VH-VL binders against Apolipoprotein N-acyltransferase (lnt). Designs and how they scored, part 37

Target 1, 229 residues: Apolipoprotein N-acyltransferase (lnt), of Prochlorococcus marinus subsp. pastoris (q7v0g7r236to464)
Amino acid sequence: WQTNMPTREKTNFKNQFINDKLISAQKIALSNDAKLLITPEGTLNNNFNLNFKSKIRMLAGGFRNSKNGLRSSLLGYQIGDKTYSSFIDKHRLVPLGEKIPGFLNIFSRGLSAVGGIQPGSDSRFFKWKFTQPLAIAICYEITDGFKIRNAVKSGAELIISAANLDPYPRKLHYQFLSLARVRSIENKKDNIIISNTGPSGLISEEGKIIKLFDPNTEQNDVVNPNFSI
Key: E = the ipSAE of ESMFold2; O = the ipSAE of OpenDDE; V2 = 0.75 times the mean of E and O plus 0.25 times the DockQ between their complexes.

## First folded at step 16 (VH-VL; framework fv_flanvotumab)

Design w3 (from w2 with heavy chain P102T D103P; at its last look DockQ between E and O 0.02; V2 from the best seeds 0.00; counts 0 for: pae E 14.9 > 2, placed apart)
Fold by ESMFold2, look of step 16:
Structure w3 (fold): chain C 229 residues (1-229), chain A 122 residues (1-122), chain B 108 residues (1-108)
Amino acid sequence: as target 1 above (229 residues)
Amino acid sequence: QVQLVQSGSELKKPGASVKISCKASGYTFTSYAMHWVRQAPGQGLESMGWINTYTGNPYYAQGFTGRFVFSMDTSVSTAYLQISSLKAEDTAIYYCARLYETPWGIEYFDSWGQGTLVTVSS
Amino acid sequence: EIVLTQSPATLSLSPGERATLSCRASQSVSSYLHWYQQKPGQAPRLLIYYASNRATGIPARFSGSGSGTDFTLTISSLEPEDFAVYYCQQEYNWPPYTFGQGTKLEIK
């Protein structure tokens, strides 16, 4: 599910609005026999609980409290969950030294605006019960080819790229898409891209854009990636 | 310009209390954890713990529970370290340090206060 | 708890020489290791972050390397202002963030 909520508006929305949207998204996913629902970075707000039991396995962008503060994460919900049972936190990535392209600098400004978020582990490998192993990139993490390659070497069969690109210019949306294609090519893995106001779709292991949804619109669609070794 | 300004040196007797301030400027105070680091004379750096400046919850390293209290006042962007029942072994320089996060989630101490020397002498 | 052991404890060298400082972690910290410099009478300052990246304003003579458990700080040609104490610090596991015990780099 691509959401089309501006970051500032998303941070002000009530949990009820988010729950209603998730109920609708899960109904659409179930009517299309989808096995996994994925939502963009930052979809769920802090301390979010579903007001319903999840009817589908879901990997949702959101926030969680840890001992050292707030984490930006993809949160895993199994069928029957009202609270996430698994997670992978947005991890830390080395800036390219003094070679900070404008793309990364803009992400730095956006990250500072979120306020108080603390990093999680550095591994991008996510082994979650009832699904194949995944390589996870949250937003700017797509620029770290080393971490994604390490996750694939550890057995990840699919790359998931989740982002909130609302605070960024359209030029950066193209750069994000280009980076996702590179990661698919170099690792020979399909890459599912889920963003709120930017590109969402499926990129093949050869770097071909199989599906790309219209940006700036709210869309739910089912894609069938190849899980390759 | 990120800046951390600590209160001045303190000379105390054993059994007294001290409260060290660390005033932050040039950034959003509640966006970054504030650490406290002790350095006894001629010794290395020792992490005492931190305060989550968004929630106000303190976290103490082993050995710093009991007599050491971290607090803050967000209205003046200031973190505090209070030490009660001072002992001679508490003689040290106490630093506050901001835990900075890069856009890629890498954290390090990017700004340090100038340090506050607390001397405990009978 | 991750323990960082620095060696040597003291390194006595002259200006113009190459300095090599070591930091060994008790378990892997991946590349989440940073180096700080503390000059006499001053607060520490960041030199190297994420094993090998120079912080803003740090001269090119400073370089870092390593991953996992073994890390090295190298100063290619010592300047008079480089004589200080150097600390490694890990942030792989929080809490607690921990420092090594320090390596004192002093003038012969």
Scores: ipSAE 0.000, ipTM 0.415, lowest interface PAE 14.9, mean pLDDT 75
Fold by OpenDDE, look of step 16:
Structure w3 (fold): chain C 229 residues (1-229), chain A 122 residues (1-122), chain B 108 residues (1-108)
Amino acid sequence: as target 1 above (229 residues)
Amino acid sequence: QVQLVQSGSELKKPGASVKISCKASGYTFTSYAMHWVRQAPGQGLESMGWINTYTGNPYYAQGFTGRFVFSMDTSVSTAYLQISSLKAEDTAIYYCARLYETPWGIEYFDSWGQGTLVTVSS
Amino acid sequence: EIVLTQSPATLSLSPGERATLSCRASQSVSSYLHWYQQKPGQAPRLLIYYASNRATGIPARFSGSGSGTDFTLTISSLEPEDFAVYYCQQEYNWPPYTFGQGTKLEIK
């Protein structure tokens, strides 16, 4: 489920609104025999609760309260769950690299202003019950090839890259896509990318863009990676 | 109160097209899928498929692809069924039905339109 | 595709009698089976949902039972308004949400 929600307006959305959209997204997924629903970073707010039992396994971008404060996370829902039963927290809150452009800092501050988000574990390895392990990169964690590689070495069979790229320039969208391709090539693993406002789709282990959603549109679509859930 | 009101009866020639409307009221239109059910004269109910009223994505049952098109207009909370290249066998009452979903994941048709008779005759 | 077979095709009874309608699924649908009533010239209405739950406003004389592949709709004592066609419907698999072929309950 590629969302198209302006970051500035996310706090204005009621939980019921998101619940309704999730219900719809799950129906679409199930109707297409999908086994996993993935949503972008920051889809679910911190106070979000499902008002239904999940009908499908779901990795939903959202926020969670931890002992150390608010986390940005991918929240794992099993079938039947009303609350997440697994999660992986965003570790890197800012872009990685030798040089961070000044404009990125401006946008990063904007995103951070949504809450006092604390970093989570640096491990990108996500073991989910009853599924093969995943390598999960949230937003600019895609830039950390070592962490993703380690996850794959640990047994991850698929890369999932979730992001909220709404506030960022289009150039960063392309960079995200490029990095996602590199990660696929490096690890010889498919990479599902899912982003608010895009890019979203499937990158093969050869780095080929198998599917790419239309940018700046809300869209539900299915991808079929080389992965067994 | 949930209400689905469909457009009136249609009489068409073979090869023509028809577009049936189903206007929803009393609930958030985009929160529930709208199904279409066909009932030929003296026959049972047949699921045609549904439209996701949030995304607009249609899902067609087998046998209802091609000539059948589900659409919607959220601004007026209306779902549409268009049938092209009408055939005599398309003569039937067509119902729209809301698929309600409980918090426990149970789905059923809790509300129905009154039906639209489409007669295809030369 | 899951096929629902209803029996009998026609059931002729008198007011006050007990009616038993059957719906058999070609494979298990768990409890994801619903019953609808359709009176002549009217749209169907939900009668029973999830095998055994009466919909809002449905009289107590209506009851549903069963799970897996065999389901039963029972009307303990028929009222004149109960003579109609009854359909079972499964939501276990989709698309489509398949219906049974219906049982016509007619007055003897």
Scores: ipSAE 0.000, ipTM 0.509, lowest interface PAE 13.0, mean pLDDT 88
ESMFold2 (binder alone), look of step 16: mean pLDDT 93; pTM 0.947

Design w4 (from w2 with heavy chain P102N D103P; at its last look DockQ between E and O 0.03; V2 from the best seeds 0.00; counts 0 for: pae E 16.8 > 2, placed apart)
Fold by OpenDDE, look of step 16:
Structure w4 (fold): chain C 229 residues (1-229), chain A 122 residues (1-122), chain B 108 residues (1-108)
Amino acid sequence: as target 1 above (229 residues)
Amino acid sequence: QVQLVQSGSELKKPGASVKISCKASGYTFTSYAMHWVRQAPGQGLESMGWINTYTGNPYYAQGFTGRFVFSMDTSVSTAYLQISSLKAEDTAIYYCARLYENPWGIEYFDSWGQGTLVTVSS
Amino acid sequence: EIVLTQSPATLSLSPGERATLSCRASQSVSSYLHWYQQKPGQAPRLLIYYASNRATGIPARFSGSGSGTDFTLTISSLEPEDFAVYYCQQEYNWPPYTFGQGTKLEIK
C-alpha cells in the first residue's frame, strides 16, 4: 500500500481513517492472493489501534512506545492480531555520513516532531515467526550497506525498504531508488520498496526495476519477489 | 442468538422521507459492518452499501449516493437507513445484513433482518 | 464492476431430482463467492460460503463448486422446502458486493 499523505497533515488523520484504509488494503491484498501487506514509514501513529483483527500478515510503518521513548518502526501483525506482535525499530535517524541540508532540517524536525524519536537496534535482521527472515531498511537506513549485508548473512532472504519521502526533494527520491537497487545487487536479494508518495515497487536481485508504482498517488498493488512466506 | 430486527412497513408519498431501523442483538454491534440490501418487487437482491459500525463511516454503492444515508446509534445497537426525496422506484423491501468475518477473513452475510417494505405511492 | 450471471433464470424440477445452478462472473473472483437461498416472503439465508463450504445447519444435499469465473450450486436430491430463489454473491470487489440476478427453482 503506497500512501500519499502529506507529512504536515499526518497529525490530522484520525485513526478511523487509517483503519478504513487498512481494511481496504487488506481486502485488495487477499483478493489478489497476497501473503503480506506492507505500508510505508510512519503510516500508523503511536496511538494507533486496529479496530479489527488483521486478515493478513502486515508490516506497517508506524510508531511505538518503548522503554526508552518513542520509536519509528515497522510493526509486524500476524493474522488475527489487533496489536503488533513483532517489530523492528528505526536505528538511523539521519543519513549515514551525510549532512542534512538546512532546508531539510525543518522537515526533519517535523518528522521527528512527533516527539523525541529514539534510535533502535543497529541490526537490520528481522526474524518473523513462521516466515523467512527479512532485511529491513527504514528510510535512510538504506544507505547502510553493511547493516543490510549483515542481515542477509544472518539469513535474511528478502530486503524490505520502507520510507516516508514526502517532505524531501525529488532528488532524494531518486537516490533512495538508486540505493535500493545497489542493496539488491550487493546482496543478490530482491528488494521491496514502499514509500509514502513513492517510490514503491519491486527491485530484482539483479537490480532490475520489476515494478514501480506511480508517484504521488495512493494505490494498492501486488509484487511477487523471489521469496516464500 | 444473533438477531436483526427491522422497523415496520412504510407507506409514503413521493418526495417524502423514510427512516428504517435495524436493531442488532446477540453480538457486539460494533464488531461487524452492517450492510443494506434492496429488493424491488419481483426482482433480485441489490447491494446498497454498508456502514462501519465501529467508525460510523458509510460506504455507498453506485446509484445509492445522495438520497440514501446510513447511520447508527451504538448505544442501542441500531443501524439506520434514511431515504429522502422518495420516488416510486424506491418501492422495495430493504434488508439489513450483518457482514460476518470468519477466522480466515472470509466475509459473508450470515444474519439478515426480516426486511422492511417501503411503498411509495401517490 | 463485477457482474454475476446466473443460469438458468428458472429451473423447474420435481422433488427427488438433482438441481444444478450456475453462476458466472465477468472476471475472476477467485473463491470469494457465496450462495444464498431465499424462500417466498422470507429474508435470504446463507447457504454456501467461499465457493464450497456449507453454512451451519445446511443439509449435505447442498454443495458448491468452482473457482475463478464459473461456479455451481448442486442439490443432489430436491426436497419440497428447497424450492426457492438462489443468489450468488461475490466479495472480490467492493463496493458493492454484487449479487447475481437469481435462479428460481420451482416445482414442476
Scores: ipSAE 0.000, ipTM 0.525, lowest interface PAE 13.1, mean pLDDT 88
Fold by ESMFold2, look of step 16:
Structure w4 (fold): chain C 229 residues (1-229), chain A 122 residues (1-122), chain B 108 residues (1-108)
Amino acid sequence: as target 1 above (229 residues)
Amino acid sequence: QVQLVQSGSELKKPGASVKISCKASGYTFTSYAMHWVRQAPGQGLESMGWINTYTGNPYYAQGFTGRFVFSMDTSVSTAYLQISSLKAEDTAIYYCARLYENPWGIEYFDSWGQGTLVTVSS
Amino acid sequence: EIVLTQSPATLSLSPGERATLSCRASQSVSSYLHWYQQKPGQAPRLLIYYASNRATGIPARFSGSGSGTDFTLTISSLEPEDFAVYYCQQEYNWPPYTFGQGTKLEIK
């Protein structure tokens, strides 16, 4: 779903409007027998919850509160969810600052992976029940080919690139598309691109643009990426 | 159009207090953190810290814990910097600046107030 | 804490000359480095964000480069309005984000 909503206006939208759009998008996806609905970065407002039970698996761009600040994330909804059950945050290190680390205060031994995030090899790797493993890039993260390659080495079968490019100059829209093509070529994986006001579509493992939707229009469509060799 | 308008210059005696205002317009105040930056006469820019305008939680750089208080009033889209127990060394221009975050998570100061000169002299 | 060291402290040049301003970080900031211009009596103005991207309305004579610890701001042909103080600023770590001490670009 290419939402075509400016970032500032989306921040102000009521939850009901977003829920109505999601209901419509899910109906269209189900009518086309889609297995996964993907929405652009920043589609969902902070602390957003569906006012209906999700009828399809959905990866929705949105925001979530963490105790260390607001996060831009891709939020995972399983069938039946009203709130997300999984997520992958845009990569941004949040230092503990002047606080004593919680690990030391708990006096826990062997809890170095307590957050469920493993350093390095899985930072852009997203494994979700009932889907093939995914490599996730949110916005500028597509520039880090090392992280994407590591996710593919860990078993990711498809690259998903989510962005909100509304504030960026047109040259950065082209750069984003070009980088997505490079990631597809170097990893031999299809890449689904979902953006609000920029390019959205499917890029093949050879770097060819299989589908590219008209920028600045709201679009719902189904693509069938190649998952495995 | 994003605009930050600060209160006018202040002339104070040592030991007094001052409260500088920064009124925001042209955007949703609670969507962007507000930073405070000090510039002493003839000196460079010094980050003082910021306030999270959604939660109201202030964060202070080292050296600015104690006499400096960030606050806000969301009903009038205004951030405040209060300095108590003023010293002569507090003489400076104080700027508010909006921290913009683009969709890539890149953050920069895209809009600045005009600055408020606080002069502390006997 | 990340310290940004700018050099030279003062650069004296004539209109039409090329200016090269340096900013060195005490540790890697990746490409999270921005450049600001401040004219006398004015607030700072964003020039370059994320090491090399010009902000809206900034003339093409301004360019930025570098990554990691070494960054450069280049003004290809100086105009009279370019004589000002230039600051680099990092946002790699959690706020408060730090500034370099500035490079003053003066008329020779």
Scores: ipSAE 0.000, ipTM 0.412, lowest interface PAE 16.8, mean pLDDT 75
ESMFold2 (binder alone), look of step 16: mean pLDDT 93; pTM 0.940

Design w5 (from w2 with light chain N93S; at its last look DockQ between E and O 0.45; V2 from the best seeds 0.00; counts 0 for: pae O 5.5 > 2)
Fold by ESMFold2, look of step 16:
Structure w5 (fold): chain C 229 residues (1-229), chain A 122 residues (1-122), chain B 108 residues (1-108)
Amino acid sequence: as target 1 above (229 residues)
Amino acid sequence: QVQLVQSGSELKKPGASVKISCKASGYTFTSYAMHWVRQAPGQGLESMGWINTYTGNPYYAQGFTGRFVFSMDTSVSTAYLQISSLKAEDTAIYYCARLYEPDWGIEYFDSWGQGTLVTVSS
Amino acid sequence: EIVLTQSPATLSLSPGERATLSCRASQSVSSYLHWYQQKPGQAPRLLIYYASNRATGIPARFSGSGSGTDFTLTISSLEPEDFAVYYCQQEYSWPPYTFGQGTKLEIK
């Protein structure tokens, strides 16, 4: 019910665990000369504080507090920073009581459990200093081919698909992978998939799975996507 | 050997501007953040903020988001603090300090400039 | 913002005595607390980092302890050169790495 541990100390222990994992991941990324570290949706807890200066550019799934409430985001950390300098917010939260298209119904159950998350901009185009332009899909946003195509038409050279699939059945993990392959084919762009317990890897612009990590394992590995110029 | 050398003391009238330099030597300038610390007469140390010397992005403490500007010139390994519209309360010693990181997640000010006294009087 | 409160404000002791300086944080900073010494007319100098580690070239008579909110700097046997102002500084919160208000250690 109510623990003896203060809320701040409890949050601090969880932050330390996440920071230790991020340090390990950055060490691996640096040893392999990676240029960008990407983590799944929701990797960083709310009120997360990076306790070290990032040694690599990092695009991490997490949350941010905005004037209009809490946002689920991919957060961009530059080399030498402890705070993010760029972000792209998850756009659509499914309203309570609204009819949901059949496939999206199961995704919305996970979203409704998050609570307090506010929608951001509907654009999926992300230009971050010192990286090539990106098209970003967070979780169910991969189903919106129109917004991904618009980001590609705006100059995005790579698709990043980030998700937290832990709440969902394995059938939805395969559907997520299939949708990511479709986005790669229809836009002729490579797609990096990053999920916590579901599929993660690289899909080519032809829809070929170049690399796919085993689900339900913690993986830190390097992929080299083709950026279309 | 790591060394930070600041420009000399300044005597200014209210409303003027000052630009303090901090020249670094003995290390790769862009590998470590540069901080600015103020010490008013008879008072303690105040962190003003820092500049990411890799990106050039400055970060200011809340009380320093207006008249204070951090900048740098990496070609001469020099950080700058500019204070505009000087007020009598800006009279202080201003230090630059390197933030050193001996291990991931541990940071401290390991090297300090000698300080620059700015005096603002009529 | 994390506030660091040092006590006492002034500590008057004689050479050879033991000095104990306290720093209390308004919220936990884990072990991310450092101690600096500042002599008149000089820039601060790092003494102790990460609560308890002596910086290079710092004599063994300086030691630090504590974690969370309560931290202590101890000088086991005061030397004449140890009479200065001492500041604690936290790196847990950003962007201001805040300092305590200082403890002046003066000769009795």
Scores: ipSAE 0.256, ipTM 0.646, lowest interface PAE 4.1, mean pLDDT 79
Fold by OpenDDE, look of step 16:
Structure w5 (fold): chain C 229 residues (1-229), chain A 122 residues (1-122), chain B 108 residues (1-108)
Amino acid sequence: as target 1 above (229 residues)
Amino acid sequence: QVQLVQSGSELKKPGASVKISCKASGYTFTSYAMHWVRQAPGQGLESMGWINTYTGNPYYAQGFTGRFVFSMDTSVSTAYLQISSLKAEDTAIYYCARLYEPDWGIEYFDSWGQGTLVTVSS
Amino acid sequence: EIVLTQSPATLSLSPGERATLSCRASQSVSSYLHWYQQKPGQAPRLLIYYASNRATGIPARFSGSGSGTDFTLTISSLEPEDFAVYYCQQEYSWPPYTFGQGTKLEIK
């Protein structure tokens, strides 16, 4: 599910609105025999309540309260879950790239409107019940090839890259896509990319863009990576 | 038809443990969550939480953590509620209830066990 | 948590009369509110789901209405078997699911 929500307005959306969208997205997924639903970074707020039990396995970008403060996370819902039963927290809170341009720092500060986010574990290895392990990169974590490689070495069979790129220039969107391709090539693993406003789609283990969603549109679509769940 | 049959009444001393069973029939046990609801004598209904019968994950409401354990055995389509370190205030009727999910995000308790009275008395 | 307040606490009526039971939520629950009937010595049974839908086997004299914060259960003409305790319950927010404190419908 590629969302198209302005970051500045995300906090204004009611939980019911998101629930309705999730219900719709899950229905579309199920109707297409999908086994996993993935949503972009920051889709669910920290006060989000799922008002139904998940009908499909779901990795939803969102926020969660931890003992150490607010985390940006990819939240895992198993079938039948009303709340997440697994998660992986965002570790890197800084912009993309080895060299951070000054203008991107300005944008990153704007995203800190959700102030108080704390970094999580630096491990990008995500072991989930009933599924093969995953390598998870949230937003700027895509720049850390070493962490992704370690996840794959630990047994990850698929890369998932979730991001919210709405406030960033289009150039950064292309950089994100390029980095996602590099990670696929380096690890010989497919990479599912899912971003608010795009880019979203599937990159093969050879670095080929198999599918790419239309940017700046809300869109539900299915991709078929080399991965069994 | 859907049926939930609970184990019989229990009389326990303070500090003891009790395990209540809820056997389901007439539907696929792993398709719907099993909830537990407490009703103290002369009082209303109180949600205790539920067990995900697909994953086995329990979810406890506030006030029902620690001494209360939800479990299940899918081979016999049975959910269990165990209460340890029983107190007098645990005296109540405990119900299991199936949370039915027809469509579009709604869910409700469409089937209930007959209830199990647990009396804790010295 | 969302608090459901039912009113009145006790309603005394005679067979044939119209009963109106209220359930008010501390915040909007949209239509994710259900009604249950509990007779003495029995388990609750589902009466109305999603604010206004009668459960299977429920007589037409039972109806539910409302959305947001204010909900009403109406029994158009009371039958002797309708005298019981009625609970509203919300599933909009958790944990926990919450019940109203109940309305006892008793015979005058």
Scores: ipSAE 0.021, ipTM 0.576, lowest interface PAE 5.5, mean pLDDT 88
ESMFold2 (binder alone), look of step 16: mean pLDDT 92; pTM 0.929

